# Designs tried in a protein design chat: VH-VL binders against a2ajx4r71to235. Part 2

Target 1, 165 residues: a2ajx4r71to235
Amino acid sequence: GRCNFEDRLCSMTEDQTLQPGWTRRSGIISNSPPFWDHNGNISAHFLALVSRVDSISSNLRSRIFLPTNDQQVCQITFYNFSSNQNGKLIAGLQTLCGDPIEHLWQKTEILQSRWERNVITVQSSQQFQVIFQAQMLATHGQEEVIAIDDISFSSGCLPADVCQT

## First folded at step 12 (VH-VL)

Design q6
Fold by OpenDDE, fold request of step 16:
Structure q6 (fold): chain C 165 residues (1-165), chain A 117 residues (1-117), chain B 107 residues (1-107)
Amino acid sequence: as target 1 above (165 residues)
Amino acid sequence: QVQLQESGPGLVKPSETLSLTCTVSGFSLSSYWVHWIRQPPGKGLEWIGVIYYSGYTYYNPSLKSRVTISKDTSKNQVSLKLSSVTAADTAVYYCARDSYYEGMDVWGQGTTVTVSS
Amino acid sequence: DIVMTQSPDSLAVSLGERATINCKSSQSVSSYVAWYQQKPGQPPKLLINDASTRESGVPDRFSGSGYGTDFTLTISSLQAEDVAVYYCQQYYSYPYTFGQGTKLEIK
């Protein structure tokens, strides 16, 4: 499946917290960067986490997937944006057994104020969710943004709620 | 009917400037990157450089001092200039499109450039 | 620069048999690897991108695998039209670099 956030969060879900979380935005309605999506479209939507004063953290979860197999690889493609170097974005895997989030991807070198394309491969012997965890520290009045757009799961990522022959 | 087509002189004298044009059709240069790649006779592929939507360019450091890539979006053309050519620059030159870090999915047929006196 | 090294340089495989081409990068390139097929007098044709994603129109017998530094292109059942030179390429960082190529022939 593919999620460009034109239809709310698509099949993604956000963990509920007491702090503000991910917000669907576009260049038209945003007062902070980015002012366009990963394709440079001003009217297109993306998901953004904005920190103004306090430290914030938020998890975005995919649907549940079946264990991966060797016949077809499960790949995840997504775009990320960071307004500065203070934010952290992690792509992780969590099984349904309640295990801690396994970090699969973390970009240490970020192109500031640019959209970047990322591709990761997922392997799991158990049913799992993909989790995007964003963390930003308090910036003492300076607004910081982490944004995500156009998340795609290859055909090798098999949804658990889909009947398969 | 996506297509790229290279054109230019097939013969260039040493120390002169090689100039090629890539004409595209079936897509807009505002939506795709365009790469230049060359292949000497009987040898492998060498990446020359790329031009982005914005006109930003990146060149292979091995050729950076001699290479210039530009484009005219309204004419659907990308240009390659390589100065101070030598026999080592003899090759088939290709232009190819790229969406955004997705590999080069459509190539031109290539144009042969020979550097000789 | 990231060096891409293919193995073998030349490969002869019988019709209907499996052909395997390997590509190693001098450093991790994540999944940012493409495979191309080039026939004489033709430009390279993209077969696989993102290490394992088959391009539209490419036969199912072609598959790619790998992550990090070790990558593999596999043709499950070699056909006559598969005779060509194959190249791996990384697009993890500039400058983009290609493997030296593997010449695949029928045994």
Scores: ipSAE 0.014, ipTM 0.631, lowest interface PAE 8.6, mean pLDDT 90
Fold by ESMFold2, fold request of step 16:
Formats: structure tokens, sequence, C-alpha cells
Structure q6 (fold): chain C 165 residues (1-165), chain A 117 residues (1-117), chain B 107 residues (1-107)
């Protein structure tokens, strides 16, 4: 289950296909933080949403999972980095195809130039996808970055093939 | 054996450019980043800015119109330039190494700069 | 800018007694606070990072605590060599900012 983004998006899917959003970056080719992944590896890749002048938003969507149960907990672990005072990163659920996204986790005080580890517990009585949504409001000046790395799902997150409806 | 040493002129005239050099040893500028900090006589500490191993910089907004930090990795040097100085820029200037997520763990001895006509 | 406010501005403590220095940030800085000791004519010396982690070579009598906005440096048994000015510093976001300093003296 862990995605270190060396194979593009792994099994994660970006919602927008016609407008650039998340890009693979490494510290070697970056002219703004972060200059390495969360392990300190300058050549390893992470996903970044980057903007200087425009407000942008992009979603990163997991595969579909079966409903959770009490036998094993479904936990999502990921690392995030942000340089943007005006941006936010949200992790949420979407149950049943087309349902509104339920927000599970949000980080809006992202004035931190550090990689941080997060753990989210998911409970759902329906099939679901995990959605990472990043937004950056328009700013002026240097590049602003929201980055994510090493998304993993615990064994209690059981894969499904398709949406039930 | 990690060391940083600041050097430069001790006296600078108003409106001129202050130019300092931080010479490092015992670590690589390709692997660490370096901050500049100053301390006016008898006062507290003010962060000036940082240069990352890649050459990317962040500056204190209060100074960013006048400050430039640069490095020469082959000479193990980080430079600070502060333009259009006034008496308010009189201070001890330090360079310091930053550890990843661990604060500024090694500081230079400092160099005193006086701005006077 | 995140403002770091230290209290007290100065503190006199008897040898062997406990000294406590407080630092409050104007907004949450998580655990990204460092404490520095500065003796006259010397550069600051890092004592504590990540709010509570002692740097190598720092005596066990120094400890840090706090999360979010309220942070404390404690010296459990003051020694003569601990006379200095102490600074807290946030490294949560740029610009990095320091507290005004607390002068610690022996009573």
Amino acid sequence: as target 1 above (165 residues)
Amino acid sequence: QVQLQESGPGLVKPSETLSLTCTVSGFSLSSYWVHWIRQPPGKGLEWIGVIYYSGYTYYNPSLKSRVTISKDTSKNQVSLKLSSVTAADTAVYYCARDSYYEGMDVWGQGTTVTVSS
Amino acid sequence: DIVMTQSPDSLAVSLGERATINCKSSQSVSSYVAWYQQKPGQPPKLLINDASTRESGVPDRFSGSGYGTDFTLTISSLQAEDVAVYYCQQYYSYPYTFGQGTKLEIK
C-alpha cells in the first residue's frame, strides 16, 4: 500500500485531466521548498501543487474501498509539506458514487516549512474513496507549494473493484 | 569539528553596502542550510534570512528589499550583502547552521559591524 | 510575523533552586520551538529543539515543555554556569522570530 510517487500517481487518480494540478517534483529540480522528500532524499519524488499567481485547486482520489468494520481499523497515513499561508489541504471521504465529500481532516495553518506525518482513521458503512483536496488562493511573490508523500492505507482498508451504484 | 566564521569590515559608512562572508568547515553547504542573524548592542536577536543547499533564499520581510544572501559551495562560503545601511544596522552579525527539523545547532562567533559617518 | 513573548524579563534564583522561563506565541507553532542560552560575548547556544528535545551535551537539568502557544524552559537545579540570557524561538514559519530574552541571575 504505500505510494512514494516514484511510479507517477501509483493507484491514486487526479480528478482534473485537462488542467495541470499535482506534479511530481524532487529536491534536485526544485527552486522552492521542499528540497527533499520526508526521508531527506533529495532525488526522491513527491507530489506538489505549485502556484505563484493563480488560485488553483486539485483533488487526488484513492481506489474504492469496502465498508469498514470493527475487526480492523482503516487508517490513512501520509506526509505533507506546505509553504503557503493561504492554502489548505483536506482529506475526506466520498461514499456512493456522486455523494458529497465528507471532510475528515483539514490543515489550514500551513505556515510550516516542514514535512509532517498525519494519521486519519476512517469509518464508513458504505463503499468509499479517500480524497485529498488542495487549494491555494492567489498570491504574489515566490512560488507557493503544498506537497504530499507516502500515502498508505492500513490492512483494515479493504479494496473494492467498483462503486456499488 | 563543525565551525562557522564570519568576516568582513567592522566599520561601514551610512548609505553604503555591508558585505559579510561566512566561511564554513566540517560540513557541506550541499547538505545543510545557513541562516544569518543579527543582534544590535544590548538588544535581542533578529533573523535576517536563510539560504538552502539549492541556493534558494528566504528573507525577513523587514529587510528583503535591501538584503542578498548567496553562496559559493566550492569556497565553503556564504555571503551577506545589506544595502543602504543606517545606524540601525549596527549589530553583531552571526551565521548559523540549520539541522533538518532541529533548530540552528551551530553558530559562528559573530562579527561586529558599526555604521557611522 | 509570529510574536514570541517571554516572561519574566529577568529572574534571580538561588543556586540549586528551580528556574522557570515562559514563552508564549501569538499563534500555534505546534512543537517547533527552540531555546537558546547566550552568555556575554558569546553566540547563542542551542539547548532545546522541538519544544522538549535536549541537544547533545546539554545537562539533564535543562528541560523544555509545551505545545501550541505556551512553552516553558526549566532548570531544575541552578548552577553558577547557568547565568545567561535565554531566548525562545519559533521555527514553525518564516520569518523565524525570537522572544525578547530572559536574563537569569543568581540571587
Scores: ipSAE 0.007, ipTM 0.533, lowest interface PAE 11.7, mean pLDDT 80
Fold by OpenDDE, look of step 12:
Structure q6 (fold): chain C 165 residues (1-165), chain A 117 residues (1-117), chain B 107 residues (1-107)
Amino acid sequence: as target 1 above (165 residues)
Amino acid sequence: QVQLQESGPGLVKPSETLSLTCTVSGFSLSSYWVHWIRQPPGKGLEWIGVIYYSGYTYYNPSLKSRVTISKDTSKNQVSLKLSSVTAADTAVYYCARDSYYEGMDVWGQGTTVTVSS
Amino acid sequence: DIVMTQSPDSLAVSLGERATINCKSSQSVSSYVAWYQQKPGQPPKLLINDASTRESGVPDRFSGSGYGTDFTLTISSLQAEDVAVYYCQQYYSYPYTFGQGTKLEIK
């Protein structure tokens, strides 16, 4: 599946315990970067976590996936943006057994004000969710953003709530 | 042919505002960022700021309080204003285009600005 | 601010010989480094971006390498027209910053 956030959060969900959370934005309605999506489209939407004063963190979760198999590789593609040098974005895997989030990808050194494409491979013997966690330290005097866009799951990522024939 | 050309008064008095214009041709300001850079005589390069496709600007914190960058896409012009100038602002001023973090691939020839009473 | 420090400040190399200019950043800038060549009375000219990608039209003798904090510009065989001041620049974060420059001359 593909989520470009033109249809709200698609199949993604946000943890409500972490506030403030991700907001759906576009270059048209945003007062802070980014002012376009990963394709440079001003009208297109993306998710952004914005901080002005306080340190913030928020999780974005995928749907539940079945254990991966050797027949088809499960790959995740996404784009990230940051205006905060001190920001951190993590793409992790969490099983449905309450296990800690396994970090599959993380970026602490973020190029400011640019979209970057990322591709990660997932391998899990258990059902799992993919979690995108953004963390930002408080910076006074300016609005800082971490954004994510166009999350894509390859055919090897099998949704748990879909019947397989 | 892609070109940028800086223009403005070559002499500015102390405490006044330096105003420069960068006129571009061969490309659209809706498709490229434009940076301002300056170089004092016999010195290195100092980044002043940038203006994005959207008109969003980011300035060097060392100059932020005095700098304003704007553009008129229809006129293919980017403007730089630097207020409260001193002798330290004497430099060759360049504008340069950027295609989304691919370096500044095309520069203007630069315009010399001298701050003197 | 990220400080870019070049070495050496000046370099004299014989024609046909290798010229090497180094640039060190005060913190990691990944591969987001550009190299510029500036000749007297001219604006800087982009040679290398993304640390190692040669700009279109730039001779093959120019090459860039490095990642993180240490970067190098190499001219494999110095030509007379290569006499200039060279600058490294990071565009990893704002404000963009340049090295202090390296003056390259013919020995």
Scores: ipSAE 0.005, ipTM 0.613, lowest interface PAE 10.1, mean pLDDT 89
Fold by ESMFold2, look of step 12:
Structure q6 (fold): chain C 165 residues (1-165), chain A 117 residues (1-117), chain B 107 residues (1-107)
Amino acid sequence: as target 1 above (165 residues)
Amino acid sequence: QVQLQESGPGLVKPSETLSLTCTVSGFSLSSYWVHWIRQPPGKGLEWIGVIYYSGYTYYNPSLKSRVTISKDTSKNQVSLKLSSVTAADTAVYYCARDSYYEGMDVWGQGTTVTVSS
Amino acid sequence: DIVMTQSPDSLAVSLGERATINCKSSQSVSSYVAWYQQKPGQPPKLLINDASTRESGVPDRFSGSGYGTDFTLTISSLQAEDVAVYYCQQYYSYPYTFGQGTKLEIK
C-alpha cells in the first residue's frame, strides 16, 4: 500500500545500526528544505534521514512480496528529496534471506528544492523485499537531508508473509 | 514526570577517576539521548558528550581522551567516567535529556564534584 | 568549534522595562540556537529553542529571534523573578557550545 508517513513508518521497517535513523518530519517552520511534502503541503509529514555531525547510513525495508509474474507489473512509486549532492539514495531488492542487495535504482546527484517522482519496476523469480538505503557523509555544522515520501506498490506486487529458505 | 538525577562522590582525589550516575524516570533511554554538561565554579557551561539510543557516543574533543559515557537501559541509568582528574575538573555536573531538535529540555539537579587532596 | 559570544556580559534593567541580550556565533548555525535561564544553585532551564520557539510554560514576555549568526533574547517587561544568568547555546554541530552568559540584574 501507500505510505504518506502521517503516522510514523507505516508498513516500512527501519533496519538501522545507529541513532538517529529515519524519522518523521514536516515542513512547518522548517529551517532547511524540504519545507513541504511532494504535494506542496507544509503540514504533511514525510520520512527524513538527517545528518548534522556524522556520516550515517540507514535502511528501510518493505514487507515480503511473492515472485512477480508477467500478467501484472510490480512497480514501486516514491518521491525523494535531497538537500545536497553528497548523499546517496539506493533502492534495491533482496531475495533469499540474507542475500546481497541488488541495486535497482540509484540517485547521487540531486538538485536542491525539488521533490522527484520515481518508478521502479521489479522482476524477481523469488520472494523479495524492497530496500531503500540512504548514505550521508558527515557535513560538520550544516544539516543535510535525504527525504522520501508516498511509497506505493502496484497491484502486481503481491504480499507474502515470510521469507522462503 | 520526566526527571534526571545525578549521583556520585562529592570529593575526588587528583589523578583518580570521577564516576557519576544519572538515573532517569518518566522517559525511555531507548528513545531519548542523554548529554553530560559541567559548570566550573563561577563559570559557564561546557558540553562533555552525548550517548544515543544505540549506545553510540560523541565526546567534546577537549575531553575525549579521558571521558567515557555508558548506559544501562534496564536500570534507567547513564554513567559518566572521567579519568586522571585535576583541580580543573572541579564543577557541577549535569545530565540532560535531548528533546529532538528542541534543545536540552530537561536537566538534572546537578551534582557538585570537587577535586582536592 | 563554533564560538557563541554574548553581549553584554551583564546588564541592569528597571522593572517593567525591556531587556535585550545578544548572541553571535562564529559561523552560521541556521536557527539551531537555544536560550537557557539559570538561577543560583539551580540547573539551567530551557526557555527558547530553534531561535524563537518558547518552551511550554515559559511566559509570553520571553521571546527569541535570529537566524544564521545573530540571535537575540528579549524580555518585554522585566519582573523581579527574571534576575538570572542567561546562556545561548548552539546545537547545530558537535561539540555543542554555550555563550559565556549574561547576568541580568534589576536597576
Scores: ipSAE 0.007, ipTM 0.492, lowest interface PAE 13.8, mean pLDDT 80

Design q6
Fold by OpenDDE, fold request of step 16:
Structure q6 (fold): chain C 165 residues (1-165), chain A 117 residues (1-117), chain B 107 residues (1-107)
Amino acid sequence: as target 1 above (165 residues)
Amino acid sequence: QVQLQESGPGLVKPSETLSLTCTVSGFSLSSYWVHWIRQPPGKGLEWIGVIYYSGYTYYNPSLKSRVTISKDTSKNQVSLKLSSVTAADTAVYYCARDSYYEGMDVWGQGTTVTVSS
Amino acid sequence: DIVMTQSPDSLAVSLGERATINCKSSQSVSSYVAWYQQKPGQPPKLLINDASTRESGVPDRFSGSGYGTDFTLTISSLQAEDVAVYYCQQYYSYPYTFGQGTKLEIK
């Protein structure tokens, strides 16, 4: 599956918190970077987490996947953007049993003000979700942004709620 | 609002079993881990154990042989049992919520347990 | 077990001045460190997680830094309500362990 956030959150879900979370943005409706998606389209949408006065964090979860197999690798590709180096983005794996989140990928130092492509390989003996965690410190009137776009799962990532052939 | 509240006997005799209950509100035990922590009078904090959504538990090895943590999600309750207590188990006992490796963000007010003959 | 050692054990700082508390782990704990504030008769309150992420509602005078084995909690301008015992804690591996605590008072 692929999610470019043109249709809401696609099959992704956001953990509900008392703080503002991920918001769908575009170059047309944004007051802060980025002003275009990963393809340079100013009208296309992406998800962004914006830090202003308070520290902020939010989790974005994928659909449920079946255990991975040795025949076909499950890979996740996504693009991330950061306005500066103060934020942290983590991609993790969590089973449906409330087990600890396994960190698959994390980035604190990324190309500033540029979209970066990332590829992650996933292995799990249990049904699982992929979780994107963004964290940013409180700022003093200076907005900081972490953005995500075009999340795709390879054919080796098998949805748990559909029949596989 | 999110709350946790510990309850149980304030006095337990040596060699008996301490039983405490943590009642939660404002959130579901299906969405959070719950830890037990204790603090002897005038001393620091000691982690006792944790219970996951699945009911899986981890215990402090120093207490593992004596500790049992369980929960009833439908009642919003987490239980702690500590067997064969001694004076060294005298402490304020806390339950606390965990947002999946984000530290314990909400604590109960604690309940005092004194072990004495 | 991973041992968390705080320094100093006690600290007296004048109002409006900077307070600095250090925490050292016996082995690397990455960024899996939390800081708590405990006032008399109250439970601990989470201030910082992930070594440097301030919890919502916590004043911006509180900040955390560090990675690996050396961590620091800083209060940029001490206020009267900041008098308390502060604890660091690692959640890198079980069992979770706390520092011995640092008692912060007004000079």
Scores: ipSAE 0.000, ipTM 0.565, lowest interface PAE 13.6, mean pLDDT 90
Fold by OpenDDE, look of step 13:
Structure q6 (fold): chain C 165 residues (1-165), chain A 117 residues (1-117), chain B 107 residues (1-107)
Amino acid sequence: as target 1 above (165 residues)
Amino acid sequence: QVQLQESGPGLVKPSETLSLTCTVSGFSLSSYWVHWIRQPPGKGLEWIGVIYYSGYTYYNPSLKSRVTISKDTSKNQVSLKLSSVTAADTAVYYCARDSYYEGMDVWGQGTTVTVSS
Amino acid sequence: DIVMTQSPDSLAVSLGERATINCKSSQSVSSYVAWYQQKPGQPPKLLINDASTRESGVPDRFSGSGYGTDFTLTISSLQAEDVAVYYCQQYYSYPYTFGQGTKLEIK
C-alpha cells in the first residue's frame, strides 16, 4: 500500500493523546517549509509537525501487519523533511499497544531543508504496526518543521485484516 | 573510548565568576550536544544548560542570567561560566554527552567547586 | 518547569528480591524519561532511556516502564552492587529536570 496523503491519512492513524499533532499541509496552504511535496508539487499534500515555542511529540501509526516471512521482504519507503536542528524523526516497530517502540530508523542529520528518501526493512515474528514518531523540544523564536510524505509498504508487508487462504 | 573530563578551580570566592572546562575525547563536538549538570553536597541533580553541536545554547531559567556555555570544537572543549557565585553554587559540576534526545549517556567524573571567602 | 517526583525517597530490599522505584511527572513527558544510577563518589550512570530502553551493558534485571506521567524502574533481583541512589529525569522540554532521588539499600 501507498499513502501520499492526498486522501486524508490514508490507512494511517494518529495518536490523539499526543497533542499537538500532525497536520496535512501543502505548499499552497503552508506558511512554513516545506512549500512543496517530495516531488516538488506545490499543490500536493504531506504531513507536517510544526513547533514554535512548545515541545511537541506525535506518533503516526500504520495498519497492523502480519508477521513477516522469508518468502517476501517487507520494506517501507518514505520521504522526510526537516527544517530544524532540534527535531527527531523515528521509524519504529510496535508489536502490542503500549509496548516499547523498537527503533528501526532515525534521522541523525537534521538541517537538510530538503526531502530525503528512506528505505527500511521490517522483520517481526509477531503482528506489528509501524510507528513514525516525531519529537521536537521547546525552542525560542523560529518555527520548526518535521514533515513526512509518500509512505509505501511493499507486498511483503501483509495487512492483518486481509483475508488469506 | 568516549570520555569527558571537567577541570577548573576548586575554590571560588563569592561574587566572582566560576569557570570550568569540559574536555572530551573519543567523539566530536560537531556531532553531539553537551550538557552541564551540578550536584550540591548531599543533594540531587540540577540541569544547568546545554550546547548543541551547532553551537546553539539553552540555559536553565533559574541560572540563565549568570550562565554562559561555549565550545571550541577544534580543541574538543566545552566551557561553563557562572557569574556572581554564592555559597549556593557550591557543588560537583558535571559535563555529559547527549545522544540527541536519548538521555545523557556519558558523564565526566565531575569537579568539585566550593564557593567560600 | 516539569516536576519529577520519585517514590519512595529511600528503599531497603533484601538481596534477590524485587526493587521498585516510581517517578511521576507534573505533566505528560511522553516516553522521554531517563533513569540514572549514582554510587558514592561517582557520576550518574545512564541505565534506561526512552522510559524503557536499557543502555548497552546494563544488566537485564533493570527495566523501565511507563508513558505520560507515571514511570517505574524495576530491579527484578537486587544485587549487592545495585546499592545506589537512583534518579529519574525528563528530557521532554527545557529545562531538563530530575527527580529528587531514591536511595536503595540492602535490607
Scores: ipSAE 0.000, ipTM 0.603, lowest interface PAE 11.2, mean pLDDT 89
Fold by ESMFold2, fold request of step 16:
Structure q6 (fold): chain C 165 residues (1-165), chain A 117 residues (1-117), chain B 107 residues (1-107)
Amino acid sequence: as target 1 above (165 residues)
Amino acid sequence: QVQLQESGPGLVKPSETLSLTCTVSGFSLSSYWVHWIRQPPGKGLEWIGVIYYSGYTYYNPSLKSRVTISKDTSKNQVSLKLSSVTAADTAVYYCARDSYYEGMDVWGQGTTVTVSS
Amino acid sequence: DIVMTQSPDSLAVSLGERATINCKSSQSVSSYVAWYQQKPGQPPKLLINDASTRESGVPDRFSGSGYGTDFTLTISSLQAEDVAVYYCQQYYSYPYTFGQGTKLEIK
């Protein structure tokens, strides 16, 4: 599935953190960009990590998927927005609990703040989760935002049970 | 081909303002962060502050009352001003490039500043 | 401020032998640790970022490891050109802070 964040986190989960994490937000109540979702809709919601005073970091984690195969491509599609370059957003892969996250994608250039569509292909011989890692460094009091919207997984991304022993 | 080069006066009198310029080439100030770091003679490294591509700055709290970092994108320059200097501000001053938490991957050669009567 | 404490302050190692430098942070910095090499009269050179990722052009005898508070730089077979001062640095939160440095010499 596809997640537009209109109701909830859509089976994405947030890793434990000491600070506030990802929040559901819309352009109507925003004091800073983005003032609309990737479709230009000011009332539609997206998932945002917001920093004003302190450095903040958080991970957003998918459900567990079965190993990929050659029959159907496992692709992740999502939109991202960043208010500036003071933060970092990476999409990664983790195959076992506690294994290092393998980087699949990172944001390399934002010459102007806007929503951008991204497609990444996943190949894994093991069960895996997709992890969005975000960090924003402390600023001098201005609100900064990293946002994600409309995360979807192609039919080649086959769901697995959450619990594996 | 990425280069950063520091320039400015080598001698500064106590209580005056130290003013340095970092001239960059081979990359865009609209896409990268620039840090200032200093190293007193025979001692370790101290981070001074950073300017983001957006123009936002953050300073080491130990220096924040005296330091200003600014940039002029049209001249490919980042500036450091440190007011009310003392002998403790004698050091080699470096500027360095940073992108996406990959560390400070390119440093300038450094410029030596001596604070002396 | 996050304090980065290196050990040892100096280290003498025979050519071809392994050198190990430790760095401990006063609080968790996740994987946001870099290692730099500095030779006399030169700026620091980035060797390792993200605790374990080698920069392009850095020989594979250099490796980094660690997560959280305990980090290690290892040179698996010391070469004469590796004589330098080595610094760890956290870039998890401002102010960025460096370890005090470790001087590596040939025994």
Scores: ipSAE 0.007, ipTM 0.501, lowest interface PAE 13.2, mean pLDDT 80
Fold by ESMFold2, look of step 13:
Structure q6 (fold): chain C 165 residues (1-165), chain A 117 residues (1-117), chain B 107 residues (1-107)
Amino acid sequence: as target 1 above (165 residues)
Amino acid sequence: QVQLQESGPGLVKPSETLSLTCTVSGFSLSSYWVHWIRQPPGKGLEWIGVIYYSGYTYYNPSLKSRVTISKDTSKNQVSLKLSSVTAADTAVYYCARDSYYEGMDVWGQGTTVTVSS
Amino acid sequence: DIVMTQSPDSLAVSLGERATINCKSSQSVSSYVAWYQQKPGQPPKLLINDASTRESGVPDRFSGSGYGTDFTLTISSLQAEDVAVYYCQQYYSYPYTFGQGTKLEIK
């Protein structure tokens, strides 16, 4: 499925180490780019981590998925936007045994003018979560943003959380 | 139909401030944003900066300390000011509109600025 | 800054033949490349956006291709009115940057 963030974080959850962390924004309430979602819609929402007076790091976690198989590929599709010159966005996976986050994708610091679409293939022999981590250095000037939109998981990403009897 | 038109003094003395106006028609400055670009004689194109519909601006780092872009929505105008000009600022200056779906799709005719004593 | 490098700097092509202009970026710009045509005394005219999307009113003989760092503008059958300087431009990140231009002439 896809998450366009019109409802909240969809099935994604946020580590609660900082408040506010990732927030739902639209172009009409933003003080800096992006002023639109990845479709150019100023009223549509996306997730944003906004610069603070202190350096910050914030994680966004997926639901738990079953190990991947060779028959149906597990792919993550998402859009990213950054106006933050000194930060980065990382996409990775983490197993439930407390392993370090394995980095699958990273966006280096640049001042984007457009959203970029990304596709990541996941391979894991264990149950896992997909993690988006944003890291931002403190800013004391204009507001800077790291944003994500339209996270989707292909059918090969098999959920581990099912209803219990 | 959609049109941008640059205007301003053709001759500016060194150390003075270059001031140009881009007058727009056929579209709204509340939903499109405008770039300034220049082209020195016989040379390529250099992006100067952008102003968004919100008034938010970004500038080329090479010019950032000397450039200001502003808008007056009631007059359908975008302004460029470049302070402390030198001969290196001699160029044709263009304004161009932008939208999310396309790059800079409509340009003005350009206005030639010469910096000389 | 992302550097856009065009090749060749100039190109002479016979009427009715194919002209090919290449553009390489110093880092990935995704598909966010535009191509412009500029005739003497005129502003640049947008031909192609998003690497391969032809602007309305642009003849079918113009086409663009590429993704990431390598981009190409092709004129399939050169016409007399196509004599111009052509620029590629990335709009992936600020500052926007242009290639140095390719002067296209009739041989």
Scores: ipSAE 0.479, ipTM 0.816, lowest interface PAE 2.4, mean pLDDT 85

